# Ledger of designs, part 22: VHH binders against Uncharacterized protein F13C5.5

Target 1, 168 residues: Uncharacterized protein F13C5.5, of Caenorhabditis elegans (o76565)
Amino acid sequence: EICPMDKHAICNTGHLSCTCSVSQEDEAPVPEISCNALIARDLETGNFPVVSVEFDLNNSAEALEEFPEDAFRDKISSSLRVDEEDVIVLRTSCVGTDDTLTIQFVILKKDTNSSALPFAIEDLIDAESIATRMKAMGHLSQIANLDVDTIEYTEELVDLEFEPSNLE
Short names: E, the ipSAE of ESMFold2; O, the ipSAE of OpenDDE; V2, 0.75 times the mean of E and O plus 0.25 times the DockQ between their complexes.

## First folded at step 18 (VHH; framework vhh_3k1k_2)

Design k57 (from k41 with R35Y; at its last look DockQ between E and O 0.76; V2 from the best seeds 0.00; counts 0 for: pae E 2.5 > 2)
Fold by ESMFold2, look of step 18:
Structure k57 (fold): chain B 168 residues (1-168), chain A 119 residues (1-119)
Amino acid sequence: as target 1 above (168 residues)
Amino acid sequence: QVQLVESGGALVQPGGSLRLSCAASGFTFSDYYMYWYRQAPGKEREWVAAIDWAGDETSYEDSVKGRFTISRDDARNTVYLQMNSLKPEDTAVYYCAADSDLYEGREYWGQGTQVTVSS
């Protein structure tokens, strides 16, 4: 199998850590809250504007055991000249496909209070502007040694199959 | 005062070559991502090429790949667009643009230089 993720993935470790992928629940809570808890999603649809990056794993330079988030954040932050800690990953997903990995993220505006959760759209750099600049850069054909297939603005978050809670 | 001044636009025959220059002043040149855009009469302005802050990475719109080359000279605060194998479809006003980091969102444009490709 090409997709590197198991039951769940924890994103943003050490800062705003949260579960950004859950495929099924065992009898114990996942160790982190849902990444949905970081953002003020639309109440009806669950939608939120994000940048969506799809990687083509068939052409990957290496087989993955887990998503290389630190390398991803480093490449995004250096390419866009934003602080690495402002890059917040909300989703890592292979659900429904064996040959693609989808990463959805947002970037905090400068001087955003990271303790003022959940973040509203106005706390974030405009996702459409981010996606537009990334597409124009050309050198983002590979990020974190993964081949980029698509970079798009979207308001449709990939579904989490289960929303964890760690308030027990 | 920020200024971007394009030069080098001319009338050329199909298959010809032309080099555009864009002299920048009034900002820290190495902090800006640089672009070339073009606008044909009655059409929307379209992106042509981009070069990153350090000049390490370049990108091009598909119709110009292999024919156009963007470069920058930080010592002269200048970006260039080398245009080869020109076609009538390349006829447009060419604009230089500079864009700050995403936090500030500042964008500057030159006034344009006319490129005309015809016999």
Scores: ipSAE 0.242, ipTM 0.543, lowest interface PAE 2.5, mean pLDDT 81
Fold by OpenDDE, look of step 18:
Structure k57 (fold): chain B 168 residues (1-168), chain A 119 residues (1-119)
Amino acid sequence: as target 1 above (168 residues)
Amino acid sequence: QVQLVESGGALVQPGGSLRLSCAASGFTFSDYYMYWYRQAPGKEREWVAAIDWAGDETSYEDSVKGRFTISRDDARNTVYLQMNSLKPEDTAVYYCAADSDLYEGREYWGQGTQVTVSS
């Protein structure tokens, strides 16, 4: 079960990833870079615009041991006609709930190298535009076999559920 | 020059039907996601329907599902909104919009066409 995310770890899936596994810290691969290291927040406000997707885990996540990020990114990529490598998940969270999962992600601009860290706002496709497009796509009621409850634009990033030590 | 020109708006009785058209020019029509929006007096503009680039996927606002149908004719660079079983609540200015892929980031709007549903 994905939630609660008490001792979840950020997974190293071979690309920039902030997906949390339900595995204990010592059971999960340690990522080279933490999620916070991926982003450059606004210097004045501390904000970072993202798309937030809230999933209803009831009757949709029973067999999942972790957030299916690859399937998520694939669905976003195919639906919005963006490169999968440009879809960057920055947050996975179910703080305060056992039946909802919030995923925050961004999409890099076409001319942005996925390894050009940290990502600044100028490197991203407008998150509000992404959210608006997604809302207008009724077939996105499910992503990665998870029921979508809400899609919204936000300038606030939720706290990381778990920050690995990045031992490597 | 980019243009989106809506037409077909009219006064109709409740239960009636209308077909709106939006003629596009000045851009590669087939590369754009097409939308219909509407704005009633004193209300915010709201999304009504969307159709993807290839016309394979359509989506609708809940209040118009089963009554409205969006379609596109790329040969004529036109998007349509078939509106059946019209209700007074459907009274609004209807706008056509075109949205490119997210990488390009282009968005275009028409001037709107008035739809009035009244007995």
Scores: ipSAE 0.435, ipTM 0.706, lowest interface PAE 1.0, mean pLDDT 85
ESMFold2 (binder alone), look of step 18: mean pLDDT 85; pTM 0.858

## First folded at step 20 (VHH; framework vhh_3k1k_2)

Design k58 (from k53 with A54E S59T; at its last look DockQ between E and O 0.71; V2 from the best seeds 0.55)
Fold by OpenDDE, look of step 20:
Structure k58 (fold): chain B 168 residues (1-168), chain A 119 residues (1-119)
Amino acid sequence: as target 1 above (168 residues)
Amino acid sequence: QVQLVESGGALVQPGGSLRLSCAASGFTFSDYYMRWYRQAPGKEREWVAAIDWEGDETTYEDSVKGRFTISRDDARNTVYLQMNSLKPEDTAVYYCAADSDLYENREYWGQGTQVTVSS
């Protein structure tokens, strides 16, 4: 099941994927890039502007063992007509409840160099604008076969259950 | 000059039908996501219907599902809203909106057309 998560680890699978696995700390290999390494967060608060999507898992996600990140990115890219590779998922979390899943993501500006890590706010499409548009479109009631409960702009990133050190 | 011009609004009796049109000019119509909104007296503007870029996906507000149909004709640069089984609560000014991709992040609005449903 998607929720609850044991130790959610962020990894890079070649296209800046952050939800590729749930692993234990002693498992190898350690992901090369974490989601936190992808963005330049506020050094004091840890905040970063993101679009946050909350899913209701009660009806739609019983058969899923993990978050379908590729399907999510595909739906976002097709709905907003942006390149799929520009859709970057930063957080997946079930923190607080077992029947809800929160996904936080950003979208790179056009022609942003994907190797220019970490991404700054200036490298991304305004997250508040994205959230506003998504809400206004009205058709994003389901994404990747998950029922959407809320879409919002936030600067508060969900805490990761596990953040592996890539320095080892 | 970018323009969206709504038409077709009228006074109709409950149970009646109307077809609204929104004619676009001054931009590449086929590159825009199209939506209908409405604003009733004393209420906030609300989303009614949407049609995607290729016209493959349509979505509707719950209160109009099964009664309203949105469609687009890219050859005529026009989006339509077929409204059937109209109710008094459908009375509002109806607005057409065009949204670009997020890279361009452009949005255009029409001036609106009045729809009144009354016995």
Scores: ipSAE 0.585, ipTM 0.783, lowest interface PAE 0.7, mean pLDDT 86
Fold by ESMFold2, look of step 20:
Order: C-alpha cells, then structure tokens, then sequence
Structure k58 (fold): chain B 168 residues (1-168), chain A 119 residues (1-119)
C-alpha cells in the first residue's frame, strides 16, 4: 500500500487539531472533532472554498503510512511566505488502489484570531488566488517529496464518510 | 513607481551564451520572490526559472536545467539569468517577475528583452 490513509487522520495542532480523514470502515467515536468544526460551511450544500492538491503516488517508491503534514505545511508556508500556523489542513483523502492523495486546505488572513471559530470565508485568504499563485510557481511540482498532479480551487470538500463534528 | 527592467537580450548563434539582467526599483527587493518567464511568437508565456527571497532555493523548467542559472544580487537590486548552450527553441521575449508574500499578494512584471537564437 502506498496510500497513507489510516482509519482516521488528525490534522493541525493545538486548539485547531481536528479529524481530517476517516476510513471507509465504520469508526465511532473518533478521537478528535471533525475539521468541519473549523469552518462555516454553506448550510444547504456543505460547500466551502478551499485549495485542493492532488498527489500522484504511482511514481512514488515510498511506502507511506502517514501524510507528512509538517513538511507539507512548511513547503506551503515558505513558498507563499505566510506563517505555518496560518495554513490549516481540512482534508486528507486516499483510495487504496487509486494511487491518488488529495489534500484540501485554507490559509488564514494575517492577524486572524484563531480562537474565533468557526472561520468564515472572509477570515481566509481567497482560495482561488492561492491556487492561481501556486500553479504559477515552478517549484511546486513536488511537495514533501510527493509528486503534485493538480492544484485547484474548489468549493467541494471531500466527504469524511461519517457525519460532521457535533460542534456543527 | 515599481519598475522591473530587463536587459541583455541579443541575437546569438546556436551554442552561444547570454546573460540577462533584471534591475528592480520601487520596492524592497529582498522581500520578493523572483522569476524568469519567456514567450515565443504565437505561444503562451511559460515559466523558466525562479529564485526565492534569500537565494536559498532555485528551480528550473526541465528543458533549461543544466544550461541556465538564475541568481540574485540584493545589493544591486538585480536578478540574473545566465543562459548557456542556447538553442533555437530558446528564442523568445524573456520577462522577469517579482512576487510578494501571499498576505500582500502583489505581482510585478518587466517589459521584456528579446533573445533570438539563429544562424
């Protein structure tokens, strides 16, 4: 298996720690609140604007058990020159035989009060602008030693498979 | 007020070398990520090389690796592109670009310098 998806994954640190993936097997309870708790999703659709990065794991010789989140956040923050703490990962997603890992994230605006949850769209840097700048950069074809296939703006979050956090 | 001015473009024979310069003014040069792009006639502008704020990381498009070298001189507010082993497909207008951090999200472009590789 080259996909790093466990039964569940925890993203971010401190009071922003949350469950960013849950396996297709039933799990209850999960050990952390859903990352849905961090964002004010559209009430009707569940949509929220994010940057979506897809990694092609087919060429990777690495056997990954866990997504290298710290290296990912370090590369994103250094490339865009924002604080690492402002990079918030909302989703990791993988299909065992698909050889594709999808990471969805947002970036807080400078001086955002990280305790003022949930974050609304206006608390975050415009995701389309982030994706556009990342695609224009020549050095983001590999992040955290993983090959980047696509970088896209989207409003459709990958499903966590189970119901969202009880905070929402 | 902000200005990027490229220079050094010329007509050169295949196998030759050129050094392009991009002089910057009107912003704090060390706070900007610098890039070179090129645009051949009838084609879209494409990325060539990039160098980060302090010169810690340089990256290149695959077709120019080993032939081109990007560098920066913060004392002169200038970024360079050393181009060796030039080929006809390197013929293009070369542009430099400067990007701020994402919080400010500013991008500046120069007016370009023509490089022609022909015999």
Amino acid sequence: as target 1 above (168 residues)
Amino acid sequence: QVQLVESGGALVQPGGSLRLSCAASGFTFSDYYMRWYRQAPGKEREWVAAIDWEGDETTYEDSVKGRFTISRDDARNTVYLQMNSLKPEDTAVYYCAADSDLYENREYWGQGTQVTVSS
Scores: ipSAE 0.478, ipTM 0.736, lowest interface PAE 1.5, mean pLDDT 82
ESMFold2 (binder alone), look of step 20: mean pLDDT 84; pTM 0.843
ESMFold2, look of step 21: ipSAE 0.421; ipTM 0.634
ESMFold2 (binder alone), look of step 21: mean pLDDT 84; pTM 0.843
OpenDDE, look of step 21: ipSAE 0.577; ipTM 0.779

Design k59 (from k41 with G105H; at its last look DockQ between E and O 0.80; V2 from the best seeds 0.00; counts 0 for: pae E 3.0 > 2)
Fold by ESMFold2, look of step 20:
Structure k59 (fold): chain B 168 residues (1-168), chain A 119 residues (1-119)
Amino acid sequence: as target 1 above (168 residues)
Amino acid sequence: QVQLVESGGALVQPGGSLRLSCAASGFTFSDYYMRWYRQAPGKEREWVAAIDWAGDETSYEDSVKGRFTISRDDARNTVYLQMNSLKPEDTAVYYCAADSDLYEHREYWGQGTQVTVSS
């Protein structure tokens, strides 16, 4: 099995640290609160605009034991010339596949108070603009030594396995 | 006032070469990511090539890779597109664009220069 997900993954650091995936039903307690708590999702649908990056794991040069978040954040922030602290990862998921890893993230606007949770759409750089810029750069065919398959704007968050809303 | 001015568009035969220039003014050129786009008749504008802030990273649309080369000269505030082995399918208006970091979310476009590849 290529997908590196253990029982759960913790994303971000400091006061923004949160659970960005839960892949095992019998895990309790979850080590951190859900990354859902960072964002003001649509009350009816749970939707929130994000950038979604899918990695093809078939060609990775090394067996991947966990997502290299620090390298990912470093590449995103340097490529887009934003502060690394402003890149917020909400999801890391291999749901429904053994060959694909999906990462969903947002970027804070420069003047956003990062302690004023939850973040509204207005606090974030427009996700469609981010995805458009990333696709135009061309040099993001590999991020953190993983092969990028797609970069897309979406409002559909990957579920945090086993009914993630229980983690809020 | 920010200006991007493309030049060098012409009529050329298939297999020919052409070099486009884009002269920039009104902003700090080295702080901007530079790109070329094109728009063929009846089609949407599409990305062609990009070059990063320092000129070390370049990227190309698949159909032009190996034939086109983007470069920048920060001393002259100019980005270039060297176009070799031109095909009729390369016929388009070519646009230069400049992008700031995403916090500023600034994007500037030139007026375009016509490239026509025809016998």
Scores: ipSAE 0.279, ipTM 0.599, lowest interface PAE 3.0, mean pLDDT 81
Fold by OpenDDE, look of step 20:
Structure k59 (fold): chain B 168 residues (1-168), chain A 119 residues (1-119)
Amino acid sequence: as target 1 above (168 residues)
Amino acid sequence: QVQLVESGGALVQPGGSLRLSCAASGFTFSDYYMRWYRQAPGKEREWVAAIDWAGDETSYEDSVKGRFTISRDDARNTVYLQMNSLKPEDTAVYYCAADSDLYEHREYWGQGTQVTVSS
């Protein structure tokens, strides 16, 4: 099952993904990139504009062991007609409940260099606009076989369950 | 110049049917996501239906599901809204909207067409 999730961080799979299981701190190798390292968050608040999708897991694919990030990104890319590689998932969380999953993501602008980390707000498509568009589409009631409960714009990022140190 | 021109609005009795058309010009129609909105007297504009780029995905607000059908003809640069089993609460000005991909972030609107459902 997707929830509860213990640890999530960036995967070193060739694309920017934050939904892979994270090795324990005493295990090697440590992921090279953390989800927080992908974006230039506000230094005081830690906030960052994102699209937040909340899934209802009660009627969703309960058999999933982890969030299907590739399928999610594919659906977002096809629905909004953006490149899949520009869809960046920043957070996955079941914090507070076992029957809901929250995914927070951003979309790079077309001319943004994907390797130019960390991404700033000006490197991304306006998250509020994305959320507004998604709400107006109506057919995004299900994404990656998960039932969508809410889509919203927010600047409040959910906390990562685990963020490895990339200093080594 | 970009234009969206709605047509087909009329006065009909409850239970009647109408087919709205929205003719687009001045932009590449096939590159746009199409939507219908409506605004009833004294109410805010609300989303009614949407159809994606290829016409494969459609969606509707709950109150019109099963009654309304959105479709598009890219060869004619036109999006349609078939409205069946019309109700008085469907009375509104209906607007057509065209949305580009989020890279371009363009949005166009028509002038609207009046639909009145009354006995």
Scores: ipSAE 0.472, ipTM 0.725, lowest interface PAE 1.0, mean pLDDT 86
ESMFold2 (binder alone), look of step 20: mean pLDDT 84; pTM 0.843

Design k60 (from k41 with G105R R106T; at its last look DockQ between E and O 0.32; V2 from the best seeds 0.00; counts 0 for: pae E 3.8 > 2)
Fold by OpenDDE, look of step 20:
Structure k60 (fold): chain B 168 residues (1-168), chain A 119 residues (1-119)
Amino acid sequence: as target 1 above (168 residues)
Amino acid sequence: QVQLVESGGALVQPGGSLRLSCAASGFTFSDYYMRWYRQAPGKEREWVAAIDWAGDETSYEDSVKGRFTISRDDARNTVYLQMNSLKPEDTAVYYCAADSDLYERTEYWGQGTQVTVSS
């Protein structure tokens, strides 16, 4: 099952595909690109506008060992008609429950350079607008074969158990 | 000039059927996600059905599932709503909406067509 998640890579190099959940100190060396390194968060609160999708795992994804990020991004891309590479997953977490999975993501504006890290709010499509659009579509009951429970806009990112520094 | 023009609304008896049409002009129809909404007297506008860009994905609100079918004909720049087994509670003004991708975030609406279900 996806939850509980034992071990996850922070990010892959070469593209912005990242499964950002729990990182361990013993997983060093730290990848050059991490989830938090992708965005310019609020310096005081650590907040950042995101779309948050909560999945119900009770009747789905029992056979999945990890979050299918590529399938998720593909569904978001096809549903909203944005480039898949512009869909950036920032958080994947089962924190709080074993039967729910929370995915937080953003979408780059079309003219945003994908290599211009970290992304600021102005580099991204308004997350509240994205969430509103997704809710209005009605067909996003499942994403990547996971049952969608809620879609919401939030500025509160899911906490990471360990946040390594990529500067070392 | 961008236009969405709904048609097909009528007075029908319960159990009857109607087919609504929404003819689009003034924009690239195939580049838009299409939806039907309805607004009953004294109620807020509510989402009814949606069809994606390629017509591969459809969705419906719970109250119309199994009765309504949304489809699109890109060659005719038209989206349809087939309504079967109509009920009095389906009485409303039905609106067509076109939504662009999230890069442009453009939305167009029709003027609506009246559907009345009454014995």
Scores: ipSAE 0.496, ipTM 0.732, lowest interface PAE 0.9, mean pLDDT 86
Fold by ESMFold2, look of step 20:
Structure k60 (fold): chain B 168 residues (1-168), chain A 119 residues (1-119)
Amino acid sequence: as target 1 above (168 residues)
Amino acid sequence: QVQLVESGGALVQPGGSLRLSCAASGFTFSDYYMRWYRQAPGKEREWVAAIDWAGDETSYEDSVKGRFTISRDDARNTVYLQMNSLKPEDTAVYYCAADSDLYERTEYWGQGTQVTVSS
């Protein structure tokens, strides 16, 4: 429900309007701006430093149809005292189990030009510092009315496989 | 001028307790997120505990949960670390740190206080 396709990831940001690339060949067209175009990944490993938040959906009273990204970004920005527009969600993924949701995001440094794509690691607030601050904040046990299971610094992005669309 | 001064480090037997203090001056204490870090010889500095701006929320590294307690006293501009059930692996120089918001990324550090857990 929250991830309509296996291995599908969605990213939406304020000024940067995009959706995730299709992760499977024959099921969906490529969006106008893919999540991979936002960041300068390591071409040999695919690595990029992010904050990874896993949500436990087992106790959700109401089925989720869409990830509440605006509420997520609002909670992150207010809790960390950063601008909401600087919170960039790169991945929204259900990989693993049907009852988990993984969100991977970064935060732009203040005064970063959001039109200067792709973002390099130097354009972003240190992801380990973000994760450490968030883990130290007990009031982030729920974000956007979803139960947080883990918050981790990682360099391993959830895979997005880009394949050509047969548009028309 | 900003200053963070740690005190209370000592040599302690395994299973013992210590209380560290960090006195702050030169900045608005209530605007800063306060943390304790530690560094063993030859290793990177690692986070130990944190307490939010108002003192309402605390957090701990897994290896110290249930043994260490962070607290703050805004009237004295002081943050504390109560360390119980000390183990040899807790041996380190302990540093107090003050963190601004993430944009400024202003970090102030104390000079450290040595904690040694040994028979």
Scores: ipSAE 0.100, ipTM 0.414, lowest interface PAE 3.9, mean pLDDT 73
ESMFold2 (binder alone), look of step 20: mean pLDDT 84; pTM 0.855

Design k61 (from k53 with A54Y; at its last look DockQ between E and O 0.84; V2 from the best seeds 0.59)
Fold by ESMFold2, look of step 20:
Structure k61 (fold): chain B 168 residues (1-168), chain A 119 residues (1-119)
Amino acid sequence: as target 1 above (168 residues)
Amino acid sequence: QVQLVESGGALVQPGGSLRLSCAASGFTFSDYYMRWYRQAPGKEREWVAAIDWYGDETSYEDSVKGRFTISRDDARNTVYLQMNSLKPEDTAVYYCAADSDLYENREYWGQGTQVTVSS
């Protein structure tokens, strides 16, 4: 039941709270600005370097109604020993499927001013280093009780299909 | 200066047991995530076991589950690998590794200790 997502999803907290999944089915206005507003994406492509985690939902231990972001952030921050507040989720997406969930996130460098939006690549810990460290740990085959299929560095954000206006 | 020194490697018969030690110095041991790796002749170095900062979480490669146990003694700055029911395929050089938090992003390796399981 996590996929397909039938409602808008909000990621993060406080002034970083943003829409990380948009669903046309909900018909409700987007409650927060897009997570695109948090990052200085490439002008031509919309690309931004992130860590991408894909979960295989086919054999999930339990049916969940929504992505367990708190447990995800807790596992990422404890495994890498960074502050939980520095883990910024940008996307929660089923990519049009019932059986895969993609989470894309970045991690702020220590002591970064989290109010100085949008974040540039220089404000963030190198995403390729994060992905490499996570693959080497050996105990991240499950995160938040979901089965991990892949952990990869990518510059390709999954689409936010109905991009919210930031003019509102 | 930072050092990781493995010890306890030996020649043993199949079915035997060994306890490997990795003595750490030159850093605050409790701030580091500890791992064991091994490298058999002609093979890539492979992960074997890991233990988190305080010993709350341990993990193992599938082929060693139930036979190997990782532990740490922060008072002695030492991580251990207890190896039971040893098989010829466990023959390898065993390496200890230490990882800092991601902000510091430091990694240290020992020089290895040879384990040989042969009849």
Scores: ipSAE 0.414, ipTM 0.713, lowest interface PAE 1.9, mean pLDDT 83
Fold by OpenDDE, look of step 20:
Structure k61 (fold): chain B 168 residues (1-168), chain A 119 residues (1-119)
Amino acid sequence: as target 1 above (168 residues)
Amino acid sequence: QVQLVESGGALVQPGGSLRLSCAASGFTFSDYYMRWYRQAPGKEREWVAAIDWYGDETSYEDSVKGRFTISRDDARNTVYLQMNSLKPEDTAVYYCAADSDLYENREYWGQGTQVTVSS
């Protein structure tokens, strides 16, 4: 099941596709690229501007074993007319509840060098603008066969249960 | 010069129908996401309907679902709003909006067209 999420997915090199959720210490060594390594978070607060999508899993037609990240990115890219490769998922979490799934993502600016990790705010499209646009579209009531409950801008990233170091 | 020009607004009786048009010029129409808004007297502007870049996906405000239909003709640079079973509460100035992709981050608005539903 999607909830609870109990593994940390590995980001693919070059594609920057990864679902970041709960990671386990036993999964060491940690992949070179993880969601936390993709962005330059605030060093004091850990905050970072993102678009946050909350899904209602109770209303979803079918239970999924895992978050369909590719389908999610595809829907975002087609809906906002951005390149799919520019859609970066940073968090997937069911923390706090088993009936809701929260996805936090960002979108790279056009022609951003994907190898310029970690991405800074200046490398990304304004997350508040993205959230505003998505809310105004009206047809994003379902993404990747998951029912959308809320779309919002936030600077508060969902906490990971375990944040391993990629230095090992 | 970028322009969105709405037309088709009129006075109609309840249960009547209208078709609004929004003619676009001065930009690549097919590269824009199109929306209709409306503003009733004393109320804030509200979203009514939207159609995506490709004309594949449409969405509607709950109060107009089943009654209104949005469509686009890229060859004519025009977006339409077919309004059926009109109600007095549909009375408002209707506005057309065009939104670019987020890379460009552009938005254009029309001047609006008055729709009045009254017996």
Scores: ipSAE 0.592, ipTM 0.780, lowest interface PAE 0.7, mean pLDDT 86
ESMFold2 (binder alone), look of step 20: mean pLDDT 83; pTM 0.841

Design k62 (from k53 with Y33W; at its last look DockQ between E and O 0.76; V2 from the best seeds 0.55)
Fold by OpenDDE, look of step 20:
Structure k62 (fold): chain B 168 residues (1-168), chain A 119 residues (1-119)
Amino acid sequence: as target 1 above (168 residues)
Amino acid sequence: QVQLVESGGALVQPGGSLRLSCAASGFTFSDYWMRWYRQAPGKEREWVAAIDWAGDETSYEDSVKGRFTISRDDARNTVYLQMNSLKPEDTAVYYCAADSDLYENREYWGQGTQVTVSS
C-alpha cells in the first residue's frame, strides 16, 4: 500500500520524474536528481509555490504499492491541456496520517527549457492560478484512481523523510 | 472580436425546464473549456457547471446535480445548459465563460441571460 511508508524519498526516474519510493542510505545507486534539485526554493524558508492535492486513501485503490505518477501526470496534462512532460511532481507524502496522500506539483511554462535546472518561479505557471482552475473545473474528483479530497495552493513544501545525496 | 452571447433565459414556473445557449465567436472554440455561472440577486456569482475541451468530462455544483446538463457543440461553437426541474432558488443571471489552456491563460465572459423561476 502507498501509506504508510518507512521513508519517503523522491527519486528521478528519467524525465524529470520524481517517484515516491522507500530508500535506504546504504542502498545504491543514489538517484541522480532529487525533486528538491529541480526547483529554486527560498533560501531562508525552503518554501516554493506549488499545487497541493490531497487524496483520501480510504476509498481509493488501496492495493497500490506506490504513487502512480505517470497516471497522475497524464490526468493533469489532459485536464488542463498542458504537456505531460511539463507536469513536475515535487512531493509525495503520507506525513501525518495513514489514510491520506499529498502530492505537490508544478507545471512548466511552455517555453521553459527542461534542462535549465533548477526551475525558478518565473519558469512555471502560477501555481495559485492552476489550483484555482482545477477547482473550477470540478471534475477532478478522482486522479489516477485516487479520490481527491482537496486541491489547494501552498508555498509550504512537505518535508521529505529521506533526501538522498547526489554528490557521489 | 471575441464574443460570448447567452440566450434562452426566461420566466418559468417551478418544475419547468429551460435550455440556455452560449454562442461563441472570435476565437477557436474547441481550444477552450466552458463553464456556466450564475448570480442571484444580492448574492455572489457562483459556479454551476463545467465541460472540458472534448466534452468528455462534465461537473456540476451540488445543488444542480441531476437537474442540469452541460454540453457543447463545436460545430456550432455553442455550449448549452439544459435545466430541468427548476426551482425558485435557481433564479439568477446565468453567465457563460470560456477558458483557454494554461499556456495561453485567456478567459472570456458573456453578458448573461436572466432566468426567473416563479409561481
Scores: ipSAE 0.583, ipTM 0.775, lowest interface PAE 0.8, mean pLDDT 87
Fold by ESMFold2, look of step 20:
Structure k62 (fold): chain B 168 residues (1-168), chain A 119 residues (1-119)
Amino acid sequence: as target 1 above (168 residues)
Amino acid sequence: QVQLVESGGALVQPGGSLRLSCAASGFTFSDYWMRWYRQAPGKEREWVAAIDWAGDETSYEDSVKGRFTISRDDARNTVYLQMNSLKPEDTAVYYCAADSDLYENREYWGQGTQVTVSS
């Protein structure tokens, strides 16, 4: 299978670890908290400004077991010259197909207290500015050996199909 | 004060070569990635080439791949564009640009240098 999101995925290993995708309802044991907990989403819509990167998996040479998050974060941080720890992944999703992977992320402003959760929009670098800069780069047509199809600013987070529960 | 100063533009025959230079001052050069753009009469400015912070990766617009080479000399705070096999379509004012990291999100431009390819 080319899409690595068959059960759940944990993003941001470390003190910001959170569940960035879930394919099963109320999995036991309970994974890390939802990445929704990292951000102050709009109360009515659930919207939050992010950068959305879609990968075309048809060109993948090998079946993936997991999204190569470390390579992704390394490429983003080196290309934009920001600290790797400031790149926060919120979603990894193959919803709707097995041949497209969507990654949604934000970047903390310099010197932001990464323990002051949830992050408000003002704690983050403007997502539209990030997307604009990334689209201007000629060397981001492939990230972590995956072909980039699109890079867009959006406020619509991909839905988590199931939220993690602490009741299991 | 930040300055980018291009030089090396000239009138050249088709098939000829030129080397453009862009001397930078007023910022820590090794912290900036460098780009070349060009603007032909009556057209929008277009990206030509880019080189990363360390000079390890370069990128080129398709029409110049294999003909143009970007390089940097951090000891002299200078970025270069070696242009070979020049065509009339390469006629433009060539600009260098410097981009800060995303935290600063600042962009600096030079004044441009004229390249004319004509028989």
Scores: ipSAE 0.372, ipTM 0.668, lowest interface PAE 1.9, mean pLDDT 81
ESMFold2 (binder alone), look of step 20: mean pLDDT 85; pTM 0.859

